# Ledger of designs, part 37: VHH binders against o14958

Target 1, 349 residues: o14958
Amino acid sequence: LNFPTYDGKDRVVSLSEKNFKQVLKKYDLLCLYYHEPVSSDKVTQKQFQLKEIVLELVAQVLEHKAIGFVMVDAKKEAKLAKKLGFDEEGSLYILKGDRTIEFDGEFAADVLVEFLLDLIEDPVEIISSKLEVQAFERIEDYIKLIGFFKSEDSEYYKAFEEAAEHFQPYIKFFATFDKGVAKKLSLKMNEVDFYEPFMDEPIAIPNKPYTEEELVEFVKEHQRPTLRRLRPEEMFETWEDDLNGIHIVAFAEKSDPDGYEFLEILKQVARDNTDNPDLSILWIDPDDFPLLVAYWEKTFKIDLFRPQIGVVNVTDADSVWMEIPDDDDLPTAEELEDWIEDVLSGKIN
Key: E = the ipSAE of ESMFold2; O = the ipSAE of OpenDDE; V2 = 0.75 times the mean of E and O plus 0.25 times the DockQ between their complexes.

## First folded at step 18 (VHH; framework vhh_7aqx_2)

Design D5 (at its last look DockQ between E and O 0.94; V2 from the best seeds 0.00; counts 0 for: pae E 2.1 > 2)
Fold by ESMFold2, look of step 18:
Structure D5 (fold): chain B 349 residues (1-349), chain A 124 residues (1-124)
Amino acid sequence: as target 1 above (349 residues)
Amino acid sequence: QVQLQESGGGLVQAGGSLRLSCTTSGFRLDRYSFSWFRQAPGEEREFVGAISWSGSTTDYADSVKGRFTISRDNAKNTFYLQMNSLKTEDTAVYYCAKSKYRYFDYTPSEYDYWGQGTQVTVSS
């Protein structure tokens, strides 16, 4: 998205006891920044002003949408914050209908715009044509689910839709009511298939038809893929989901030929190891995080314009990286698997 | 549909403790706030305390602050009112209520579903 220059118009509303009910009723989707008290410290005040400008720019870009943008001062409106259920200062909350979603991603205008655009959509996307089936099949880097139901009024579709609300916008839920689409996807009535990223085949969720709670439980138990992409809109939540205090991190720039080929090798490793519950490789495309490239290069002592794989300790940020020489071919899947086994066994770090 | 049912009321000596339960069904606990209200004979329902949809924030009437604690158990679809250092002034019928919206407030009009009430009697 091409961002305009901020036009200086104040669109972000400060909430108070006097206006919050009107504002909450006016918007079906509301972006709320629960911010720390504005202090006299010039550094802290500048950081707050930068975040406020980000919100104002997002509000400007999305002004044609029915999205409200608000702030709540943690000190000035402490009583209101309690009523709204907010206790973590500095957090950004999205209110959609009766749902409250905590945003755990990069506080950047392009990230927020894309996130909010995804959230204004229905939690379930309906597939009704061959073209839409082809588009669905091309999605390989997300967890996605698809179900076949009699109609929108089916109690089983409604349970599926309720389950989808738990995971929006991070996990993609699809449904069809069309028998032709169901045949193309080999779906039986009231069956739901679960697609792990980069795998050849989905799995049919057992014991159809399902309740909302059965679907939610299944997805929660399968929410850590063997290969997962770090995304700006969920960056901090994904990073908090480590395995035994570490992340296995792979940098692969998808738009670069070497990065693309390294990613293909990573997919092969993931397919061969999808049954290993102790393995989840975190793929980072440096193009997704242009402001963090320099930080990562200095912190990890690596060149992010080349493919990299390493292990990072979550507590102290110590890291160890596999050597990939400049002039050599990329590591084979077997070489990566051997290195990974050394990491998991503790021989590395 | 939506149902709330209080339990745990009874007779207790001043200075004693009592724990009320509110068992719920028919709605998502993590989308709405819950409050306790009480009503003494000849009086209107008054706010006692609330717990937010997140479970992480609470608020209490000044008359009970520091003595009463609200908690929630999502697995049991139940929220609780722990009442310590009870006074004779705490004698009332206690009601649990579900908020209309994701926020709590202090007036009964902000709540769309109510339990039947449970009697708490504090004797001297």
Scores: ipSAE 0.513, ipTM 0.853, lowest interface PAE 2.1, mean pLDDT 89
Fold by OpenDDE, look of step 18:
Structure D5 (fold): chain B 349 residues (1-349), chain A 124 residues (1-124)
Amino acid sequence: as target 1 above (349 residues)
Amino acid sequence: QVQLQESGGGLVQAGGSLRLSCTTSGFRLDRYSFSWFRQAPGEEREFVGAISWSGSTTDYADSVKGRFTISRDNAKNTFYLQMNSLKTEDTAVYYCAKSKYRYFDYTPSEYDYWGQGTQVTVSS
């Protein structure tokens, strides 16, 4: 996706007591930046402008979509902010119908465009063909759920759909009303299967049929995979989901042969240890974060041209990394498991 | 199925405290804002306080600010009005209401569902 140059047209509107009702009524999907007061300080002003221009660019790119873009000054519109239920300055909120979704990812135009495009879609994707089944099966790095229901009018499907709204767009929900598709996926009526990232087999959620609450609870209890990919659209949220103040972080470029191989080993290790609730590995593909590569190399004192795995303290960014020889040999699954065990036991910290 | 129900009202002496509850059904507390209103005899219904969809923001009428607090329990589908330092002028029928929108407002017309009300009487 190529971004155009800013055309000079302001599309982002300042929200106020005077216009907020009209704006909210006008747009089914509204992007709202709740920002700090802009002081007379040049640095602060520049920072604000940088955020604003990103939103303007996103608005320009998505102009053909019925998406609104607004900003709310936390100080000037304090009363409005209270009415709207916002209290976290610097946050970006997406209002979709009666839902409010907090965006906690990289504040970049391309990331936001993709994020918003995903949100335009229905919270549940219906699978009705073999081709769509194949597409579903190719998704390996997302948590995904799929359910088989009698029809769109089924109360259980409705519950499923409502559950999906809690997690859109971060978790993918799929459904089928087709018996053939269900058979191919080994789904029984009203069954919902949960797929953990990079795992070969799904988990059938127990005690079908399900209420919305049951589904939501199950997903919340299982939303920390053994191995997960860091995504720009949720990078900060993911980072905040540490275990005991640390992250086990693995850097690997999937597009690089060594990175690919390392990732496959990592997947194997994850599969072998998926029953360990204390283990969650964060995989970062440097290609997803080109602007952060230099920063990570400097901060962690590592070479990201090579696969790396380490433990990072989330508070002070202190880190310890596994020694990987400079030769062509990557760690074996066993070696990697041993290292992870040392980390989990506190031997490596 | 769609219902708001107030409880907790009663007679209390000035300076005393009451806690009102509004139990909701058919709505998600995290998608809409909810408010408390009150109406004294011969008076118009007036805004008392509100809690936002997020549960993180509240606002109150000036007459009750510092004395009343609103909270909610999502698990119980209930939100509350804690009333402290009650005054005789607080005597009214108290109503809980659901906002038409995700935001709350101070006028009754912005709300689409109401409870039956609970009487609060503060004696001198």
Scores: ipSAE 0.629, ipTM 0.867, lowest interface PAE 0.8, mean pLDDT 94
ESMFold2 (binder alone), look of step 18: mean pLDDT 85; pTM 0.872

## First folded at step 19 (VHH; framework vhh_7aqx_2)

Design CTRL (at its last look DockQ between E and O 0.01; V2 from the best seeds 0.00; counts 0 for: pae E 19.7 > 2, placed apart)
Fold by OpenDDE, look of step 19:
Structure CTRL (fold): chain B 349 residues (1-349), chain A 124 residues (1-124)
Amino acid sequence: as target 1 above (349 residues)
Amino acid sequence: QVQLQESGGGLVQAGGSLRLSCTTSGFKLDRYAFSWFRQAPGEEREFVGAISSSGSTTDYADSVKGRFTISRDNAKNTFYLQMNSLKTEDTAVYYCAKSRYSSFDYTPSEYDYWGQGTQVTVSS
């Protein structure tokens, strides 16, 4: 995505009690930056301006979409903020109908554009062809669900759709009304299958047919994969989802042969240990975070031109990394498993 | 098979009113946003107005704001364009279009199905 230069047109509007109702009626999707009062302090002003310009660029890029962009001053509009349930200054919220979604990703124009584009899509993608099935099957690094339903009018499909809204766009929901597609995917009527990232086989959600609540609960209980990819659009949320104050972090560049191989080994380790609820490996592709690579290298004292795996303390960023020889040999699955076991047992911390 | 069919077009005098209908089939109406576009001879197709999947949000081109209103009837699988205070400049073929999404877009490329169009002629 090529971003244009700012064209000088202000598209981000200050939201107030006076214009709130009108703005909400105008847009199905409202991107809202809830910010602290802008003081006369130069640093604060600059920080605010940096956020504002990002939003302006996003607004410019998405001008052809029915998306509104607004800012809310926490002090000036305290009543409005309270009414809307805004509690954290500096946060970005997306209002979609009656739903409020907090954005906990990288505050970058490209990330926000992609995030918003995903969010305006239908929360459920309908699969009706073999080609679409193949596309579905190629998705390996997302949690994805697929259900087979009688029709769009089915109460169970409606429940499924409503459940999907809780997780959009981070979890992908698919559905089919086609018997042939269902057969190919081994789906029974009203069955929903849950796919963990990088796993070959799905889990059939028990006790079909499902209510919205049942689906939401199941997903929440299973939303921490054994191996998951860190994504810019949810990086902070993912990082906050630590286990016992630590993350096992694996850096691997998928586009690099060594990185690719390392990732395949990680996938194998994850598959072999998928029954361990205490294991969650965070895979980070440096290519997804070009601006953070230098920071990570400095912070963790590692070389991200090669695959790395380590344990990171989320409180103080202290870390211990597996020694990987500089030679062309990557760790075996067994060696990685041994190392992980040492981490989980507390031997390595 | 997805189908969209416009109706209600015709000849009307300036200042008059027309109501266009777009009847849809092959999908559930309330799942998608819809838009009206129009194209005058020798001109590019232009956005007229849109309505979201829920019907709660509408938007219009500046040229028709205050005069045109879009609504939908899910039970009839039909959405409408009420055109009031018609002007000669409103003369065009009017098309209804189905959005790929639950939200509408102002660009034609984001619509995956289109009607055949209905002629609206406003005379002086």
Scores: ipSAE 0.000, ipTM 0.235, lowest interface PAE 13.0, mean pLDDT 92
Fold by ESMFold2, look of step 19:
Structure CTRL (fold): chain B 349 residues (1-349), chain A 124 residues (1-124)
Amino acid sequence: as target 1 above (349 residues)
Amino acid sequence: QVQLQESGGGLVQAGGSLRLSCTTSGFKLDRYAFSWFRQAPGEEREFVGAISSSGSTTDYADSVKGRFTISRDNAKNTFYLQMNSLKTEDTAVYYCAKSRYSSFDYTPSEYDYWGQGTQVTVSS
């Protein structure tokens, strides 16, 4: 929430058939809001105005970057929308080179700034020192990959980099060309290790060296870790990514002593059950979503002052929450495992 | 399953020596740093010494520098604490701990697996 006051300058451009060629030539990356026709309804009008303000603020913050910000009215510019192939009104699209990326997260200035900054960076981060290895290892709450290659000119590195573009910025891709770093990480030449969040050991991706397609397929088939953190930049996509029509959801505030302890118990349960492909726990830190706490408390009928775990139906947000009998008595890993088994078997719904 | 098991503790007179061992299983030893910590009754766990995943870097608490030596034997999945010139202040339960990282840290919260501990008692 540490943004400057909006200075009132128009930076967001209304895109039309007349100007789209000029705008596309001018920027390396284009943030495009494909919006419904503006309604005279007061509530809808207000929501649109708030999104306009968010876009103008993001454009102000990023004014020194080669990022263009545009709006396309779905009705007024229907012909342009057909030419560009946009089909989902109300969506925010990012055009990066010849890629179109749908932004499926919270429409908030800080979320958009972080997302766009991640997209203008190289899709692969190079690790070349001990301190960078330590920083890589401290990332435990993301899916991450790391590979060892001869050089940036390697065809295998280039395939890896192209695979990374498919998942940017959601999955972290790293590489090293340094034999010392590779030794510290026990990486062989042209090997790629896949790290599931919160797990002790990575998986060496089989059948090295890899094509781009082989890497993309592997990552797509492993995108549902046993424990994953909900992130503002992908919250709606993650929420729609269900298993059997449900999510197992755990609220744990990492900065709170009870939340920290509960999160550590969740990590242990995940480690002990990572071989169960039917288990994927969605961890939500309420500190990441301060404006949604009241909404969740109302919708789920729970108190987020303390840790919670439950089952949520993805279509109607109906939910059932584990009863935790006392503020001083968090569930043990065994109690959580028993509850989870009941959920997965259908005894709890 | 990840396992760490300390051994080699006991009663020793001040000025004496002990060698502690930590045998490990269930993970790749060369990916992680290891540390020894100790805990006197009623106290928090305190850093004693650490060794990086490669063995190339070690560090020690000031109170034990020059007296204690940490080492590892990757072939035996074991790391060691050689404790010389023991003092009564060294009396504690000694724990070995696996780091989440290839480099070590001084705080217990950065370690994800611990042994059960071995008692070292130094008499005057």
Scores: ipSAE 0.000, ipTM 0.249, lowest interface PAE 19.7, mean pLDDT 84
ESMFold2 (binder alone), look of step 19: mean pLDDT 84; pTM 0.858

Design E1 (at its last look DockQ between E and O 0.86; V2 from the best seeds 0.61)
Fold by ESMFold2, look of step 19:
Structure E1 (fold): chain B 349 residues (1-349), chain A 124 residues (1-124)
Amino acid sequence: as target 1 above (349 residues)
Amino acid sequence: QVQLQESGGGLVQAGGSLRLSCTTSGFKLDRYAFSWFRQAPGEEREFVGAISWSGSTTDYADSVKGRFTISRDNAKNTFYLQMNSLKTEDTAVYYCAKSRYRYFDYTPDEYDYWGQGTQVTVSS
């Protein structure tokens, strides 16, 4: 709920060639900030100090977890950074076992806490009851997969678990070993279903049973759903996967009645147009990005706490926004579809 | 099981080039660092060069820097050593090795799996 006040205790360790092997052995999960050299410039020093304070606060909140927090100076420890495989300054890496995961999201305490808590969990969630099926079905705003396997010892379950590790924590993987659950979900032995966000029906992944590589390839080929939520923990990666140099962006505050209604209209448009491979709408809830609201409102000249839909050109950051009157009359699904067609055909922007 | 197999060695005249390959199986390339070592007759194994888990950082022994290049092809589970401007001093058995860790280091005891070696002979 509420973050505590930073208590002033230093928990973030500076790594060097002298201590890195000890620190890497100590923690099952390690959050590592590979930061730019701290220059004498006051602006860069303040920006570094703010990020260090974020890491210290995250370390305080998670102090009873077995998570290490460290930083590596790109200049002072250039030889160590080379050995560790880090050459992109300003990146945050999470070391979990033998995996190295690059964090490509907002550098904020609440974002990092939730990201790290998701990573300490098992990559596959087991469903074994009707209540758990209902909970699974209520998850609508994530890509999720579910498979039915003989047991945890199944080679096909193990392949599925390895595929899940590849996408943790961004894509949710579920499995069941219970025949009753499998029947409820219409899952055949060794079958995996893929759920695109906000769609009524899953896709059965073809040609069961699968290798890890086949599952990873399928998921990689399906990471641009027709409607997807922008998430703070992967926002920069999502932004970089534009289509033809543009993003179709929809702002809808889920907790606001008009935002909620607009989101429901967006879901209908996505369902009716899921067969269009050129359409991918990026939904942004302004509540997820409190530090960016003012920047976006100024840059796009829009009010982010009202429903908005527009197109943003990645090349020059130019944007065009659909006219939505200030009255209570939101656009219909048809009006949205017409506007989207104009965008995709090139009549807009 | 983890396996490494070198290929591409042979006899080359000084100034020539060779490309060594190390085909791997049983581990994920993007989790571990990897190195090439070499051993001349009667000598200890010598570090040649390394590539990190990410594939984006490398390091080389001073004696080969600027002449040798390590690369990786994840799709083929293969590492390469491109050897240019070869000298008679480069004559050795070349070994590929998997690090125990995501990071590389310069001593052989940091590496848990080794190939069988491939002979490179550079004649004057």
Scores: ipSAE 0.632, ipTM 0.891, lowest interface PAE 1.1, mean pLDDT 88
Fold by OpenDDE, look of step 19:
Structure E1 (fold): chain B 349 residues (1-349), chain A 124 residues (1-124)
Amino acid sequence: as target 1 above (349 residues)
Amino acid sequence: QVQLQESGGGLVQAGGSLRLSCTTSGFKLDRYAFSWFRQAPGEEREFVGAISWSGSTTDYADSVKGRFTISRDNAKNTFYLQMNSLKTEDTAVYYCAKSRYRYFDYTPDEYDYWGQGTQVTVSS
């Protein structure tokens, strides 16, 4: 996506006690940047300006959408911030209807645009055709849920829809009212299946029919996959979800033959160890983070032109990486599994 | 149907404590801000305290700051007013209120649903 140049029009509005009620009523979707006071310090000023320009560009790109963009100064509008329930300076919040979503991803124009576009969509996608089923099945790197319901008026579907709102857009919710689709997916009435990323078989959520709370609780309990892809739109949230202060990180470029093969091996390892709650591998495709590649190579002292797997300490970024011979052979699933076991046992740290 | 119901009021001696509960139904608790108000005989209804939609932010009237605490339990659809170090001047009917919006305000006009109120009497 080629972003236009800033056209000089300010679209991001400063939110204040005077205008906040009108603004909140005006927009069904509102992007709100809660920022620290802008000091006279040049560095701080520049940082602020960088954030502002990103938001302005996003606003410009999405001008045809009914999305509002506002900023709240934490000091100047302390009372307002309190009223609105914001207490984390530097955070970006998306207000969608009566929902508030904290954005914990890369603060980049392209990422935000895509994120917001996804969020504008309905929280549940209805599947009604074979083609849509195929599309659903091709999604492998997201947590996804699918339920079969009697109709859109079903109280259980409504509960499902409400549950979906808790996780949009990070987790994908699908539903069908079609008996044929349900049969193809082996769904019973009011059943909801949960798909972990890269797993072939879903988990049928027990004790159907479900309340909203039951669905939300189940998803929360299962939202850490054995293998998950790092995404720009949630990269910080994902990184904060470490296990025992570490991340097992695998770099693989899916578009590269070696990276692709390595990823397939990782998938196999994950499938074989999906019952281990202490295992979560973070897959990073360098292509998703072109601006961070150099930083990672420098920080971790690795070559990201090749597949890599290592353990990273989240506190000090200290890392240990698996030695992969500079030959044409990638590690086998067994070799990777052994290495992972050594990491989990503390032998490698 | 939206409903709010207060409970926990009663007679207490000065210096004592009470915990009020507001049980809610008909809406998602975590989508709205909530407040407690009180009204003494012959007085206007006054703001006591509020809690944000997320529960992460609270605010209180100066007269009760440091003594009163508001909390919420989304699983129970209930929010609370813990009142410590009660004074005779705290005697009033206490009302819980649902904000029209995700934000709370200090004026009653911003709230669309109210409980019936619970009497709190603090004796000397």
Scores: ipSAE 0.436, ipTM 0.767, lowest interface PAE 1.0, mean pLDDT 93
ESMFold2 (binder alone), look of step 19: mean pLDDT 84; pTM 0.859

Design E2 (at its last look DockQ between E and O 0.73; V2 from the best seeds 0.00; counts 0 for: pae E 2.1 > 2)
Fold by ESMFold2, look of step 19:
Parts: structure tokens; sequence; C-alpha cells
Structure E2 (fold): chain B 349 residues (1-349), chain A 124 residues (1-124)
């Protein structure tokens, strides 16, 4: 993304007990940075300044949207922070209507702009035409849900929409009220299908019709798919939901021929092993994280100009990587499966 | 339609403990703040304590701080007030309340929805 130079205008408002009610009412969407007290320490002051500049740049880029940008000082406004429900200093919160969403992604202008733009959209996208069905079907690297309902006034659609709010913008929720679209997608009235990334078939969520709570619980229980793409907007949340402190990580640059081929092999492995609840591969496209490539290469001692797969320990950053010699072809699906079996059995740590 | 119903009140000896419940319907526990108030005979409703939308930040009136704790159970749509080391001055009708805002406030007029109350009587 190509962003303008920050123009120096102050757009980020400091909240206090005096102004917070007025500011909360003024905007449809508020981006709120609950920041640590800024000490006299030079390093801490610079770190805060960099984050403040990011917020000011985002506010500049989005100045024509109904989005407010605010800060709350954790010490100066401790009483306000309690009232607002903030307890983790350094967190960024998005307030949309009655929803409060914690941002768990990279604190970067392009990431925040995309995240906020996704949040100003409705939580459910309505599909009403053949072209929109085709666009829906082309989405393969997201968790997505689609339901067929009588109308926007259906209590079951309302439950679905409320469930979608829990996961916006990370999980894509779609709905149709059109019988033709429903037939094309093999959807029964009040049925919701769940699409795991890269899988051949969706799952019809059992026991229709559903409450909001049933839909939310189902999605929460299925948020660790066999193959998932790491996204900048949720990278810290994804990292936190590991099992036993490890991740199976695959680097594959989709725009590169070898990376594309490796990703296709990963998809095959995922499809063939989707019934293994212990397997979840985290795919990282280095193009999504251009500023982290050098860091990962140094930290993991790997070459990201070519595909890589390994095991990373979240707690101490230890890692072990499959040997893919530079002069050899990519591993076959069988070779990856064998390596994965060794990882899951504990032979590789 | 938001409905709040308190329960768990009763008679207790000074120094004892009691747990009040506020069962909710039509209320999204993880989006709104929630408060307990109390009213002694002939007095106005006074703030006891509150819990924010996140469930992780709370505040209490000075007179109950350290003795009372607020918690919630999202699965049961219920808020609790655990009252320990009870004093005769804690005798009151206890009310739960919400305004459907993410933030809490200390002023009864900021709250739109109230339960019917439950009597707590602390005997010396």
Amino acid sequence: as target 1 above (349 residues)
Amino acid sequence: QVQLQESGGGLVQAGGSLRLSCTTSGFKLDRYAFSWFRQAPGEEREFVGAISWSGSTTDYADSVKGRFTISRDNAKNTFYLQMNSLKTEDTAVYYCATSRYRYFDYTPSEYDYWGQGTQVTVSS
C-alpha cells in the first residue's frame, strides 16, 4: 500500500471524563488507543510517538469517513479506563455501536486502514445474483459462512447477523434471501453452511435453525482449521491460540512460482488430512508482511526467497525446519505428510 | 426487551456472607455495563458497584470496597454480588441495573433498566 505523507494535523483526540460521552456519540466507529503512560525515558517516548504517528496517518487517510480516533492515557485517565472496560495497556480497541472489538494485529497504518474499512461494512454480505455467488465461491482462504433465510426480518437471520458481529472482520458471513441463489448453493431454508479454508465441501451446521449462541459456539470450535493463512489484522490473536505452545508454520509466497506450487501441495495435504484434529498448518505469505521478512529470516535462520515449513515454539521462539535443498524440487505431498507425522508424534520439536 | 430479576436476598448475621444474583434477558452481557445499587428505608438509591462490558474492570462504593465483589456468568445470563463481612448498615433492598452502554456510571439516573429488588437484612 502507498500512503501519503502525514500532513501534521492533529486528528487524534485525547479522551477525558469530561468529553468521552460526546465523542462516543459523535462517531459510528471509534478507533481507541489505550496507551501506557509516557515516561521521561527517551525510548518509551519514541515508541509512543511512532504509534501516535501511525494513528494520525490512519486518521488522515480516513478523514472523509465517519470514524473517530482517540487515545486514553492509562494513568491520567485511569478512572475513565475502568468505566470503559479497558484493562490491558497498549491495546487498540474499535468501538462500533454497542460492540467493542480488540485489535490484535500489527500496529501499522495499512493494516489499520483495511481493518477499519472492513468494519464500516455490514457484518453480513447479502448475495442475490449469479455473479455474487461466483465471487463467494472464489474465496478459498477465509473461514466463511453462508445462510439462506426468508428475509432480513427473520429471527434466524437476525441471530445469524448477531453471530457475525462477534467475528467481524475476521470471518466472512454471507446470506441470501433468493431461492435461486439458495438452490445454486444447495442451501435449505434457515440452513447455514460453514466453509473451512481450502476444503472441497462445506459443513452444514447441524440442528437448524440456530440461535446466535449456537452459531458463535460452532464457529469458535472451528477457528483452528487444517490450513489457515496468517493475516496482519489478527496476527497476535492467531499466535495466542496455539496448542501446546507450538505452530506448524509454512512460508509460501503465492505470487512466486515455487511458492504457488508449494501452497498447492499444502492444500492437498490439508484436504487429505482434514479429519485430523491435531493438525493445523499456519500459512504465511511473506508478501503480506514485507517488513517482517528480514526478522523471520534472522530469527528462524531460513531463506524466505523459497518455500519453507517448520515447527515454531511460541514461548521461546525455538524452531526446526524441514530440509528442502535448494537444488531439489519441492517436497511431495507424501514427504510433507511424513514430516508432519514426525512433528505430531514428537520426533521433531 | 431487557428484563432484570434479583434473587438471593434474605436474613444474615453481621459478619456473614450472602450472594445475590441478577438474572437477565434481552441483555448482551459482553456489550454493556452493569451495576448494583441499594436502597435503605427512607433513603435514595445508592451505588454499590459496577462491572464494565469486558467483565474485567470493576468499581465499588468506598463503604463496600474489599467486602463485595461483582462477577458474571455469561452462560447463565447472570450477574452476581458476593457480599462478605456484612454489617448492619448493609441492610437494604438491592437492585441490579443497566443502561445499555459499554461504560458504567455512579448515578441512578444514568440507568434505564432496573430489577424489582431483593431484600438483604443484616442482624446484629
Scores: ipSAE 0.487, ipTM 0.828, lowest interface PAE 2.1, mean pLDDT 87
Fold by OpenDDE, look of step 19:
Structure E2 (fold): chain B 349 residues (1-349), chain A 124 residues (1-124)
Amino acid sequence: as target 1 above (349 residues)
Amino acid sequence: QVQLQESGGGLVQAGGSLRLSCTTSGFKLDRYAFSWFRQAPGEEREFVGAISWSGSTTDYADSVKGRFTISRDNAKNTFYLQMNSLKTEDTAVYYCATSRYRYFDYTPSEYDYWGQGTQVTVSS
């Protein structure tokens, strides 16, 4: 995205006891940055300004949308912050209707713009045509759910919709009221299928019909895929979702032939081991994180021009990487699986 | 329709404990803030405590801080007021309250929905 230059117009408003009720009423979608007090320290001030300018740019780009942008000073508006239930300084919250979503991704203008645009959409996408079914099926790197319901007035669909709100926009919810579409997707009435990323077959959620709570619980229990793609909009949340203090990380550029091939091998390994709850591979496409590539190369002492797989300690960033000879073929699925087993057993750490 | 119903009140000796419940309908506990108020005879209704939209933040009146705890159970559509180390001065009718807002307030007039109240009597 080619972002415009800041036009000098301040669009981000400071939220206070005086104006917060009006602001909350005015906007159906509101971005709220709960920030630390800004000290006289030059470094702190600069950091704050960097965050502010990002928000200003986002506000500028999305000016034609009915989105509000506000900041809350944790010290100056301590009482307000308490009223609003914010206790984590430095956090960005999105208020959408009666929902509050904590943004835990890269604080970048392009990422935020895309994130917000996704949130503007309905939490459930209705599928009613063959073309839309094809589009649905092509989504492989998201957790996605699809349900078949009698109509939009169905209490079960409503429950499904409510459940979707808990996970938007990170998990994709789809629904159909069309019998033909349902048949094509092998859906029964009130059935909801859960698709894990990169898996071939969905899981039919047991015990239909479902309440909102049942759906939410199921998704929460299954929201850690065997193989998942790191996304800028949720990168910190994903990283915090480690297993036993480590991440198995795989770097691969999908746009590169070797990266693509490596990813396909990873997918196979994941499919073969999807029943192992202790396995979660984090796939990172360097193309999604152009500004972090140099940092990762330096930190992990790896070449991201090539596919890499390793285990990273989340506490101190210590890492061990699989040796992949430069002149040799990519590791086979079996070789990768063996290496992963060694990691999981503690042989490699 | 929106309804709030308090329960769990009664007579207790000073130093004792009570747990009040507020059962709700028409609101989602995970999206809105809820509060407890109390009113003693001849006194104004006063803030006791509140729980935020996420349930992660609570606030209490100074008079009850450290003794009272608010929690909620979303599955039961119920939030609670655990009252420990009760004092005679805690004697009052206790009300639960909410509004269709994610934020809570300390002033009764800011709340749109109230329960009928439950009597708590603390004897010496």
Scores: ipSAE 0.758, ipTM 0.909, lowest interface PAE 0.6, mean pLDDT 94
ESMFold2 (binder alone), look of step 19: mean pLDDT 84; pTM 0.865

